# Ledger of designs, part 16: VHH binders against a8x493r558to705

Target 1, 148 residues: a8x493r558to705
Amino acid sequence: QWLENALDMTNCRLLRVAGESKKNFVNDSPFLLINEASVYMLARHIDMDVQDILTRFRSNIVVRGLPPFIEDTAKRLSIENLEFEVVDKCTRCEMICVDPMTGEKDPSLLLALRDYRNKQKMTFGIYIRQSNFEPGQFVEAGSAVRFF
Key: E = the ipSAE of ESMFold2; O = the ipSAE of OpenDDE; V2 = 0.75 times the mean of E and O plus 0.25 times the DockQ between their complexes.

## First folded at step 10 (VHH)

Design qe3 (framework vhh_vobarilizumab_d1; at its last look DockQ between E and O 0.11; V2 from the best seeds 0.00; counts 0 for: pae E 9.2 > 2, placed apart)
Fold by ESMFold2, look of step 10:
Structure qe3 (fold): chain B 148 residues (1-148), chain A 120 residues (1-120)
Amino acid sequence: as target 1 above (148 residues)
Amino acid sequence: EVQLVESGGGLVQPGGSLRLSCAASGFTFSRNAMYWYRQAPGKGRELVAGIRSKGSTEYADSVKGRFTISRDNAKNTLYLQMNSLRPEDTAVYYCAKGYTLESYPEFDYWGQGTLVTVSS
């Protein structure tokens, strides 16, 4: 009746992608990817619901199963057999301070990111662009992701 | 050093009640969201309930209406009142400072846990 689940400390999976149950990526269209673990790391230091934090970051793609902030050093990734290059890091500004439910401004998230970055550029998330294309290839939630 | 010490677990019959406590030290308790998680035998840890510094609460669907999270900022103590206990509630219960990382628990602030067993 009960099954022990093995924790996957290195297996990275696609958690969500905006707008589709399946996604066909077009070459040269940058997508904004964030790492769920990085969100949770910031959330440990502020009194804010993780879902509100996720909404404020306004990403296209969320992945899980990756150590916090390891995406900062990534050069390439694959989602199933689709390959992507990292083209830039996403610099964050006061727009992430806006509460999506009320419109009220709260600097807590931006300040937590500033403290994590410790005088470095205020980046969170990475822009990726597909480097190959195969007709009929799509990705879904649960798709395997590999970072390089 | 953050320290979280859970207590109040034990053996109880189905339909019974228990009250868990978590003594906190090493951080400003009143400014931090606090959470209860549990881990059933052979399962991963799951969120049970949370309470923010401003007092708002959240609950897993499986415990809504039966469990009540509360805090006493003067005593730096987090509580979980568990009523109408079911065998499915059998688990080690942990208090946590902030949300936890699902895949990387080594970065989390947990207590040692307190065992709750619901059985006749």
Scores: ipSAE 0.011, ipTM 0.322, lowest interface PAE 9.2, mean pLDDT 78
Fold by OpenDDE, look of step 10:
Structure qe3 (fold): chain B 148 residues (1-148), chain A 120 residues (1-120)
Amino acid sequence: as target 1 above (148 residues)
Amino acid sequence: EVQLVESGGGLVQPGGSLRLSCAASGFTFSRNAMYWYRQAPGKGRELVAGIRSKGSTEYADSVKGRFTISRDNAKNTLYLQMNSLRPEDTAVYYCAKGYTLESYPEFDYWGQGTLVTVSS
């Protein structure tokens, strides 16, 4: 079922799902996936707490164990036995400058992303859509993740 | 250059209190998560407490209700208020800077440590 040319077959795991509960994904709604390693690169660059950055990016899914920015080239992925297709990259705007919890504004993240992407679009994270559906299947933190 | 310098350690009797300080420099303190961890003789390093940039805190189960981590961003200083100290709290306490989302035993930078001895 899967392509032999996996981007990463190492110890990549689901770090966080929005709501801190088991999730059953819906076909008609894409999810925003963030790579923690990519966030870490930004965090070190702008000297900001990873938690703060993740909060600002408003992701649904966070994965750990993937090399930074490999998600930008991913076409498919699996979380346990659930299969997903990458539908797009997430274009970022001034929204990431706002802390959704406090309302505070900080332009550092947007500026950093602009610098990181150079003349390309300011994207961070990927939208994914479930491509298979099995009743009673859920994902949670700790689930194995594979990128293709 | 990132520098972390712990102070405030010493000898204290069981039930006593100590307040540790960590002076930080070389990075934007207010934007970073900071941690205390400790290493007892013959044991591995363990996380004691953490405080995120936005002020949320976490504690090891063994110190919950007794220890309080706090920060003064104006002074670039991290604190650990230790109350109701026990002999098993005896360890070298280290201040650490980290970027991880969850608690890890690995940190980007750490200080030289300060010894806390709890003994009657």
Scores: ipSAE 0.679, ipTM 0.854, lowest interface PAE 0.7, mean pLDDT 88
ESMFold2 (binder alone), look of step 10: mean pLDDT 82; pTM 0.835

Design qe4 (framework vhh_lunsekimig_d3; at its last look DockQ between E and O 0.17; V2 from the best seeds 0.00; counts 0 for: pae E 6.4 > 2, unsure alone 63.4 < 65, placed apart)
Fold by ESMFold2, look of step 10:
Structure qe4 (fold): chain B 148 residues (1-148), chain A 120 residues (1-120)
Amino acid sequence: as target 1 above (148 residues)
Amino acid sequence: EVQLVESGGGVVQPGGSLRLSCAASGFTFSRNALYWYRQAAGIERELIASIRSKGSTEYVDSVKGRFTISRDNSENTMYLQMNSLRAEDTGLYYCAKGYTLEWYPEFDYWGQGTLVTVSS
């Protein structure tokens, strides 16, 4: 009888949706979400800008206003009135070690993630899928986000 | 609340100098790359200079050797020293913080801009 409660987070907001300020949902494809705070947590321990880390992780959605790595515990979320379920965590591989502009290989990011995960499965970010899809809906930067 | 505020613009003669400032707040300044853009009337905004959190810099060819970007992490401020100004440098100058990602080509945050006019 345990009922899942919404996480008590103030000011959780979308920062970016796949290089657009607005995303229309025309199908039921999963989106890859990452948490800005989690990026900053890794950045504090390695010699990379947060922008470089984001480039290497590649995601559809970036959110802010959450504690770092809290997204790992989420089962569902809402973006405004749109509902999503978490369908998987995103396992990262050696490709995040490659600078997309230069091709230079630097293992720092993958090693920092491995250290954070205590050498377990190296996940970063979550895949979400809209559970109440309806044509013509959209999300935009600044949208309120609530995790469950 | 992320905020970027440009200042230091003005009117100068060709060959003159200006120093622009970008005061930043609401994010971890020392962990972000920062950017200067300019926009002349009727023209798309142009990236002109960038500075990494570790201090490395990049410039477009049209300003190389004339402009110098710098940052002061203790003051959360980025600067653009502009020397040998030309009429074509006239425009609004913006600082930016954002996810300048290959698959996220647009910045998330911009300042209001500061106007630079090079006129004789």
Scores: ipSAE 0.044, ipTM 0.482, lowest interface PAE 6.4, mean pLDDT 77
Fold by OpenDDE, look of step 10:
Structure qe4 (fold): chain B 148 residues (1-148), chain A 120 residues (1-120)
Amino acid sequence: as target 1 above (148 residues)
Amino acid sequence: EVQLVESGGGVVQPGGSLRLSCAASGFTFSRNALYWYRQAAGIERELIASIRSKGSTEYVDSVKGRFTISRDNSENTMYLQMNSLRAEDTGLYYCAKGYTLEWYPEFDYWGQGTLVTVSS
């Protein structure tokens, strides 16, 4: 619906939504979006299971098919007919060292993120809010995603 | 260098059992997900079982209840216990390593495979 060029249009899809169910968004609720490609880069760097990393990042939405870290410069995105604005980057802390399911602590991910960000602000993932609303609209795994 | 070496294949009668092993080296075994693939003659290779770093497992329907994937992190070895074997289980079985979600088909490394033949 946007006339602007997308950052990437190739095979970008919604991989999963929190709860593995259809998701309806509200205007004032931010969601944490993670790019799987970005996670993949960290996974390869520290030799850790991608699922473990995603779990530690507590993401609401995971997208597949984008270049790694493209989300760092994104201002807007669309999921099917739903439009979103990027409101902030997600600053990470020691929380990502804790497995939310077991409570196990591993500092590797935080250290890796520090290194990846060259000792700059340790962000990973972006907060997004829906900017348009249509009755009965929802997103699900497999939905087309475009970054702007 | 990452290495995956399968073993335990052989000839077995229908209803029999085999236990495959995958010896791994060259990476942090306990932190990685591992997979079993198989390829029958003239058929595309198929993913049949996965085990994540935290031990969760998943199976294709055709092997559910018969096959069990497991891992021993102290030995850097993954296993596939195959019970109630059928003729259609015949094929080359591969161990694989990769950074994927669920059943995404891209993997970083493969073994050479071990042959399983189920015949009367």
Scores: ipSAE 0.689, ipTM 0.862, lowest interface PAE 0.7, mean pLDDT 87
ESMFold2 (binder alone), look of step 10: mean pLDDT 78; pTM 0.785

Design qe5 (framework vhh_lunsekimig_d3; at its last look DockQ between E and O 0.44; V2 from the best seeds 0.00; counts 0 for: pae E 11.6 > 2)
Fold by OpenDDE, look of step 10:
Structure qe5 (fold): chain B 148 residues (1-148), chain A 120 residues (1-120)
Amino acid sequence: as target 1 above (148 residues)
Amino acid sequence: EVQLVESGGGVVQPGGSLRLSCAASGFTFSRNALYWYRQAAGIERELIASIRSKGSTEYADSVKGRFTISRDNSENTMYLQMNSLRAEDTGLYYCAKGYTLDYYPEFDYWGQGTLVTVSS
């Protein structure tokens, strides 16, 4: 294991998995992970409900308990016994301006992200891919998460 | 400056009803989640109801089916309709604005509270 190089030792947990059910990961498609703390920072900036922002970001996985934006430098992570590698950052576009449930458009989130990233690429969230595969492994809300 | 002002508290008999109001200012009301907390004497403050920006609601088991949280975005006011009141509902009721993540309660804003007394 590579636990010795953890970026954060805080009690980090899996907040949500897409579908709110046990999830089996496959290596043929990456998952989009969002750090709730990062969303919180953005929420404070634009004065918007965190849940609204999370919905707009359309994440597969949401983690809680990590420092904000730690994912920007992460190379790997673990969720319980599952290990993941960071594949890429998620480049954001006008899609985040649309509420997927109502269709309502709000440009403030994209503008806020632009401001937050300054002149850098507008990314938020990371794509991750499982790097170890064991039969019968699942992740669920409450699972321990570690960033490396 | 964020301001939250509760009102509507008072004395009511068991089984009675009461409606609390929270007048809000200093932030974009329609974009934020709001919460009702209460604190009984000698007991830790507890979250009893929440309403998200999109209107979804959650309730503590202790008040579920009896209390209803609602909001009027045009008036920047949140409400708590309390029915079938019990003696154990007695306490100070606080309106809160924040992002109320499990690990970031310190970033919430609070009103001064309004007293609810349920007594025969």
Scores: ipSAE 0.708, ipTM 0.871, lowest interface PAE 0.6, mean pLDDT 88
Fold by ESMFold2, look of step 10:
Structure qe5 (fold): chain B 148 residues (1-148), chain A 120 residues (1-120)
Amino acid sequence: as target 1 above (148 residues)
Amino acid sequence: EVQLVESGGGVVQPGGSLRLSCAASGFTFSRNALYWYRQAAGIERELIASIRSKGSTEYADSVKGRFTISRDNSENTMYLQMNSLRAEDTGLYYCAKGYTLDYYPEFDYWGQGTLVTVSS
């Protein structure tokens, strides 16, 4: 009950969609969603700026305004009037150790995720797929997001 | 224990210039992204410029071409060069480390702000 109320929080917002500010979701499903708060939680223990961490995770969608890692329990979400189902969690591998701009290896991010997961499957982010049909609908940065 | 201290604000005429500084301590400066925000009276804070640890920059449309963010890792200081100032640039300017999450205060790292007033 508490989790349902927490997922209905004010100011949960879409921060970024696949390098563009406006997107319809017909085709190219599923999409990879990352919670910004979860990035900050990992960043507490490593000396890497948040934007570098975000690029290493290579997400399609970034949201803000939620507690860290609450997305791990989500079943569905809405972005404005568009509804999505969570179809899987994203398992991460050593590719996130590589700086995509320089090619240099820094294992600190993967190690921080491993430590957080405490020997469980090393997931970060969730795959979502649109579950309703809304012709001509788009989402943009600032769109309201609600998790269920 | 993160500390961010802004300075360099003041009163300036339209068309004038100011250079703001943000002195940082309590974290490894050279490995963190840094941000400038501003707040006009009665309005929520607005992100106006960012600089990544490797030097990449981004700007709000309202300041592009007039403001330049920079950093000096040897001095642990970030700067905002503000040129061609206009009345709408008046406000309290803050530096910040990383993204801030208003509902999680332990993630908020803000300075106290430095006031910029653009008036004739």
Scores: ipSAE 0.005, ipTM 0.242, lowest interface PAE 11.6, mean pLDDT 76
ESMFold2 (binder alone), look of step 10: mean pLDDT 79; pTM 0.795

Design qe6 (framework vhh_vobarilizumab_d1; at its last look DockQ between E and O 0.02; V2 from the best seeds 0.00; counts 0 for: pae E 16.7 > 2, placed apart)
Fold by ESMFold2, look of step 10:
Structure qe6 (fold): chain B 148 residues (1-148), chain A 120 residues (1-120)
Amino acid sequence: as target 1 above (148 residues)
Amino acid sequence: EVQLVESGGGLVQPGGSLRLSCAASGFTFSRNAMAWYRQAPGKGRELVAGIRSKGSTEYADSVKGRFTISRDNAKNTLYLQMNSLRPEDTAVYYCAKGYTLEDSPEYDYWGQGTLVTVSS
């Protein structure tokens, strides 16, 4: 156990959960997590601000303080004392070309992801599922996050 | 498919040397910045050294003067020469591929890592 590796970068923090400031993770459905730094990496080549990109990916959870795309190798994570397992990577399709609020179409995000993945599976973000239950526990913006 | 395969890790005594290699495939190696990161048990990944496509290098302060990053574009291979190793250098070392050829690269693909253990 003392030889276990962690994918922790200093000051990894929870940025947002499903539009709520606090959340209990007590259901069996996987949550979709994305890394803000990965969004910024894609944004370098498109004329779309980060918030618009985030809405197109339709994430439940956003974290900051990680290198871009490091989440692709993660197996487990914790948010404060809550533990999660990585269930799968999230495969993206043409739906991310559509602004979910306005219906406006812009293919630039999908094209940027395609270019990044360079003929590989077009994944962005990871599905996670809580692996423990802690009564009275919740997370909020600013909660400490550690990847393994 | 981008693949990065690290090798050359092992057990070494303090003060010793190792050379790590990273065999790269699935992209045009010579056009990308490359880096070595490391992750000690219970810690996050940290940058060790980076090298740009044009050859300029950068190093973490903790390894400056002891480690040398280099690349062989003809062999699609990234290297890290590690001298004067210390117990604090014990970590899994990862090869990373830059996203772009810009002056300030970000890294987007990672290898599976090679373990370096420095102990008596």
Scores: ipSAE 0.000, ipTM 0.148, lowest interface PAE 16.7, mean pLDDT 75
Fold by OpenDDE, look of step 10:
Structure qe6 (fold): chain B 148 residues (1-148), chain A 120 residues (1-120)
Amino acid sequence: as target 1 above (148 residues)
Amino acid sequence: EVQLVESGGGLVQPGGSLRLSCAASGFTFSRNAMAWYRQAPGKGRELVAGIRSKGSTEYADSVKGRFTISRDNAKNTLYLQMNSLRPEDTAVYYCAKGYTLEDSPEYDYWGQGTLVTVSS
């Protein structure tokens, strides 16, 4: 079941989850997932620290080990024993220009995203929703991630 | 053109101190993560310290408490303050420009290096 129609069979891992602690997901709450590889592409394009970009994107979940932008075609994913469905892409706005910690504004990220999306809708990251629930199950940094 | 030029290396006695500098040009210094690496004779290059664009730092266990990485964005300069130097710190020290300091750091430019020799 977990390997059925996987988009990527590489060693994909959870890099971080919001709160820096074991996380239980709520079925009805969407989470914002960011692919680090995708961020790296933007980082190289605009010459910006990946961590800075991740912060600006305000993600709940960051994953490592996936090809860049593969999340844009994902329908489902699993993190360890938790299953998720992709509900939407995250439309980005001027908010990503603002450092949430300092308030500093930098338009380069938004401009880069516009260019990358080639006049299409400016999305980055995907909203995911838990599709199963197992009491006592947690996800944390290092958890295995599979995209479908 | 990206340039990284290290300076400040030299001969120092055990227990001594040195301060390395890396002058950066050709890119927006303040937006990038930077790092110091070192390579001792007969050994591979290893991370010494890293600093993100927002100032958070990481250190190799072997230098924690002794070395301090810092940056002056106004001067486009990276620093490595090395205190309580040991013979095992002897190496060529390299400045590096990177995009991340996470588990798999990525760097795209390196300096020429500066030699640090710790010997009695």
Scores: ipSAE 0.724, ipTM 0.880, lowest interface PAE 0.6, mean pLDDT 89
ESMFold2 (binder alone), look of step 10: mean pLDDT 84; pTM 0.845

## First folded at step 11 (VHH)

Design qf1 (framework vhh_lunsekimig_d3; at its last look DockQ between E and O 0.03; V2 from the best seeds 0.00; counts 0 for: pae E 16.2 > 2, placed apart)
Fold by ESMFold2, look of step 11:
Structure qf1 (fold): chain B 148 residues (1-148), chain A 120 residues (1-120)
Amino acid sequence: as target 1 above (148 residues)
Amino acid sequence: EVQLVESGGGVVQPGGSLRLSCAASGFTFSRYALYWYRQAAGIERELIASIRSKGSTEYADSVKGRFTISRDNSENTMYLQMNSLRAEDTGLYYCAKGYTLDSYPEFDYWGQGTLVTVSS
């Protein structure tokens, strides 16, 4: 069944892994995933560049080729042969108002997220945890990603 | 105060060329998507070209291959090079500033417009 759902997302690709071209995942340590398309949706409404938005959200991995915010409904995903479960959505708070370069507050991103969520819970991005582990596995930029 | 000032309009024969400029001030130019609109007499403004903060461009089918949008972030200026001009290109040409890189169709500022007339 999940394989059927995965076929609808065949062009989804891993854009980046935090600070590395390859990343070995540990199955007990959740990682924060952000969808690039969702970032662009927020960026339409504020005067902040996409890279600045990404740094404020502090993600471990970024994916592309996925419809905006569809990650909100995902239960599982695969990156190549590595399988992950979605643990929870990432609730955002005042910390995303802080400019990482200066420490000064700019509420633009938090306000845009609040307006997009329309008073619902202020989530952006999902926590994932590897559900299968084998020695020597890793992922790299360009890896195929499938959501379920 | 944000300002957008168009220039370079004029009268040109069919098949001719014209280069429009949009000088910008009062905001961090490099962070915004910019675009050109035109308005023929008696009709609504038409988006003809856009350029994102990182340089990606889009064009209306009616001008694709003839018009080129560009930006110079060091000069705070956007340009529209118009080649192979036709009578139907006649109109007022406006530049506009969006909120974000992807701000079509959301804008918060317009220029005053510059007139382009294509006739013999």
Scores: ipSAE 0.000, ipTM 0.102, lowest interface PAE 16.2, mean pLDDT 74
Fold by OpenDDE, look of step 11:
Structure qf1 (fold): chain B 148 residues (1-148), chain A 120 residues (1-120)
Amino acid sequence: as target 1 above (148 residues)
Amino acid sequence: EVQLVESGGGVVQPGGSLRLSCAASGFTFSRYALYWYRQAAGIERELIASIRSKGSTEYADSVKGRFTISRDNSENTMYLQMNSLRAEDTGLYYCAKGYTLDSYPEFDYWGQGTLVTVSS
């Protein structure tokens, strides 16, 4: 039953953040953020599983509970007490055609994305960089997320 | 390189017990959620248990009350204690590494699996 609640978007919160250590939160390395709501919209459009899409997108951060595609116009965001700036949009390429678990290649997602974005912008997700640094600070799943 | 190696599978009679192990390497074990999946013949793989980095656990209804997921961070090993096994528990069991600290049905690595056969 807990699997059935995986797509619940009732809270504007950090769903997951990848990284093993504080070293990943350096100014020099932007994080790739994906909005689950956006993925959900895409998934419905192309009849793919949200989990599969998220896996293929290889995001560092996934946020839940926000309106779809709000990230497309976002300039800044906060995760709890951490502040981030949007540095770029993520241009998608052939990489998303490969399942990172199996290595299987399926061009369906890329083609679908192309069609969904009307061939104008093959982007999905945004690169963000932390703008305030506090020692010992971490972002964790469940953290409140705000887009600005 | 991330590696997950399952072991402990075998043949067991209905009502029996089995303990699976997942030996992990190539990542900071204590910082990631882990999962047990299984796949029966002709059926899609299913998530049956999860354990977060902090130790909280979740189970599929099909195994709840019978299976117990646990982890030993000092040994980089995850376990699945399976009790009251049923024929429908037969399948390939494999562990998976989550992307993050907390459980979410997303993972980036999994093992080759260990076969569990429940038969009289």
Scores: ipSAE 0.000, ipTM 0.271, lowest interface PAE 11.9, mean pLDDT 83
ESMFold2 (binder alone), look of step 11: mean pLDDT 81; pTM 0.811

Design qf2 (framework vhh_lunsekimig_d3; at its last look DockQ between E and O 0.08; V2 from the best seeds 0.00; counts 0 for: pae O 12.7 > 2, placed apart)
Fold by ESMFold2, look of step 11:
Structure qf2 (fold): chain B 148 residues (1-148), chain A 120 residues (1-120)
Amino acid sequence: as target 1 above (148 residues)
Amino acid sequence: EVQLVESGGGVVQPGGSLRLSCAASGFTFSRYALYWYRQAAGIERELIASIRSKGSTEYADSVKGRFTISRDNSENTMYLQMNSLRAEDTGLYYCAKGYTLDYYPEFDYWGQGTLVTVSS
């Protein structure tokens, strides 16, 4: 009953990353989405603050209220009444090892991801594309999110 | 291996003060956020204070202004200074290492807890 008791797909909420525009959430360009719980799962095993990890992944959209890594199997999602399709997984490379402010390299994040993936393709996060774009719509932090 | 050991609990009258300690080993202490939780009988654990690896702090509304979290990275020890204690502060106090989410409570590491009793 672990999955049943820990899973609440109907209580998933949208977060946002500082420096991103609202329009990035509601146009027809692909968006990079990551799951907060997946970031926390990686962070448990490395000496890096969660905010630094978020910065290195450079996502447009962050969601909360989901089990870790469930986004890996998602096909579609909605944010309120806006619909999105998953178009690809985001493959990560050695660039996430580089501190964007100092240029110093720390491989711990990439190594943690490699260990989680057990030498499979090094993906973290998913690209999504809005399927029902309408003028005048927007999405805010706290919006309800549902995965399918 | 990771160890967290709380100490400093005891019995105190309302309005009194206690200082809790959390001695840590088995990980790079200075790079992790650290947390104090408390648990009264029959109630789920409540996050009451946190201190990030870079030193910023947060408090639950129920303890804000009365409790102060701090850390000494040279001693691998976190502290909770508790002032103006009230009966509702009674409970087991736990320190925790790592990152936890309230909606997905998969915890890495907890101490054994130290009991605080506030009674008149």
Scores: ipSAE 0.046, ipTM 0.407, lowest interface PAE 4.9, mean pLDDT 76
Fold by OpenDDE, look of step 11:
Structure qf2 (fold): chain B 148 residues (1-148), chain A 120 residues (1-120)
Amino acid sequence: as target 1 above (148 residues)
Amino acid sequence: EVQLVESGGGVVQPGGSLRLSCAASGFTFSRYALYWYRQAAGIERELIASIRSKGSTEYADSVKGRFTISRDNSENTMYLQMNSLRAEDTGLYYCAKGYTLDYYPEFDYWGQGTLVTVSS
């Protein structure tokens, strides 16, 4: 509890934005956000590479420097001056069994996730929607991220 | 390979002092935040001190004013000076490396720990 302000620390950053180095968000479409720390925790319990897991999760946004699974209870977040609302958790399915690069099918990740979540909540990652809109605003890797 | 090796633990009387060391290797020491955790018997591991790459520090209320975390980047070593030790400080002490370069409240690597026993 003495680290309650840890989310305000300087090293909470946007790691990756899918598609482009700089992204201008569209207000009508939710984005899938993955917390790298959460992936790290999962990876420590299963015999899979973190990058492989990240690839299979097919997130639009990956964030680094935040506590693991903080996204599970988050309601809002900011990326620099852009504000987002959490709209839902991402229910995972057999899609994560397919390597998007090779097409290879491996059920290991889904089974591992099931076991890791104790078969209660097959979710990993959150859907977010931009709540403020500023013309000409972009986010890029390295942008500061805060959860609320 | 990341390695963290704690040392300096031992038996001390209440009111006494100990200095723990954490020797680090396998990563750019100066870039990462580091942490001291401890685990008492039957109790979950708790974060007690943190130090950022730039030297800023934070402490749990239970150790604030008594413990001091520091680092020597030239020696790749982190320290924990523990003064005014109490019986409740007894436990296994771990040093840990954060996930990220600057500061992260969680860690990806930790040592085997060094035992601190405070007893009269």
Scores: ipSAE 0.000, ipTM 0.257, lowest interface PAE 12.7, mean pLDDT 83
ESMFold2 (binder alone), look of step 11: mean pLDDT 79; pTM 0.798

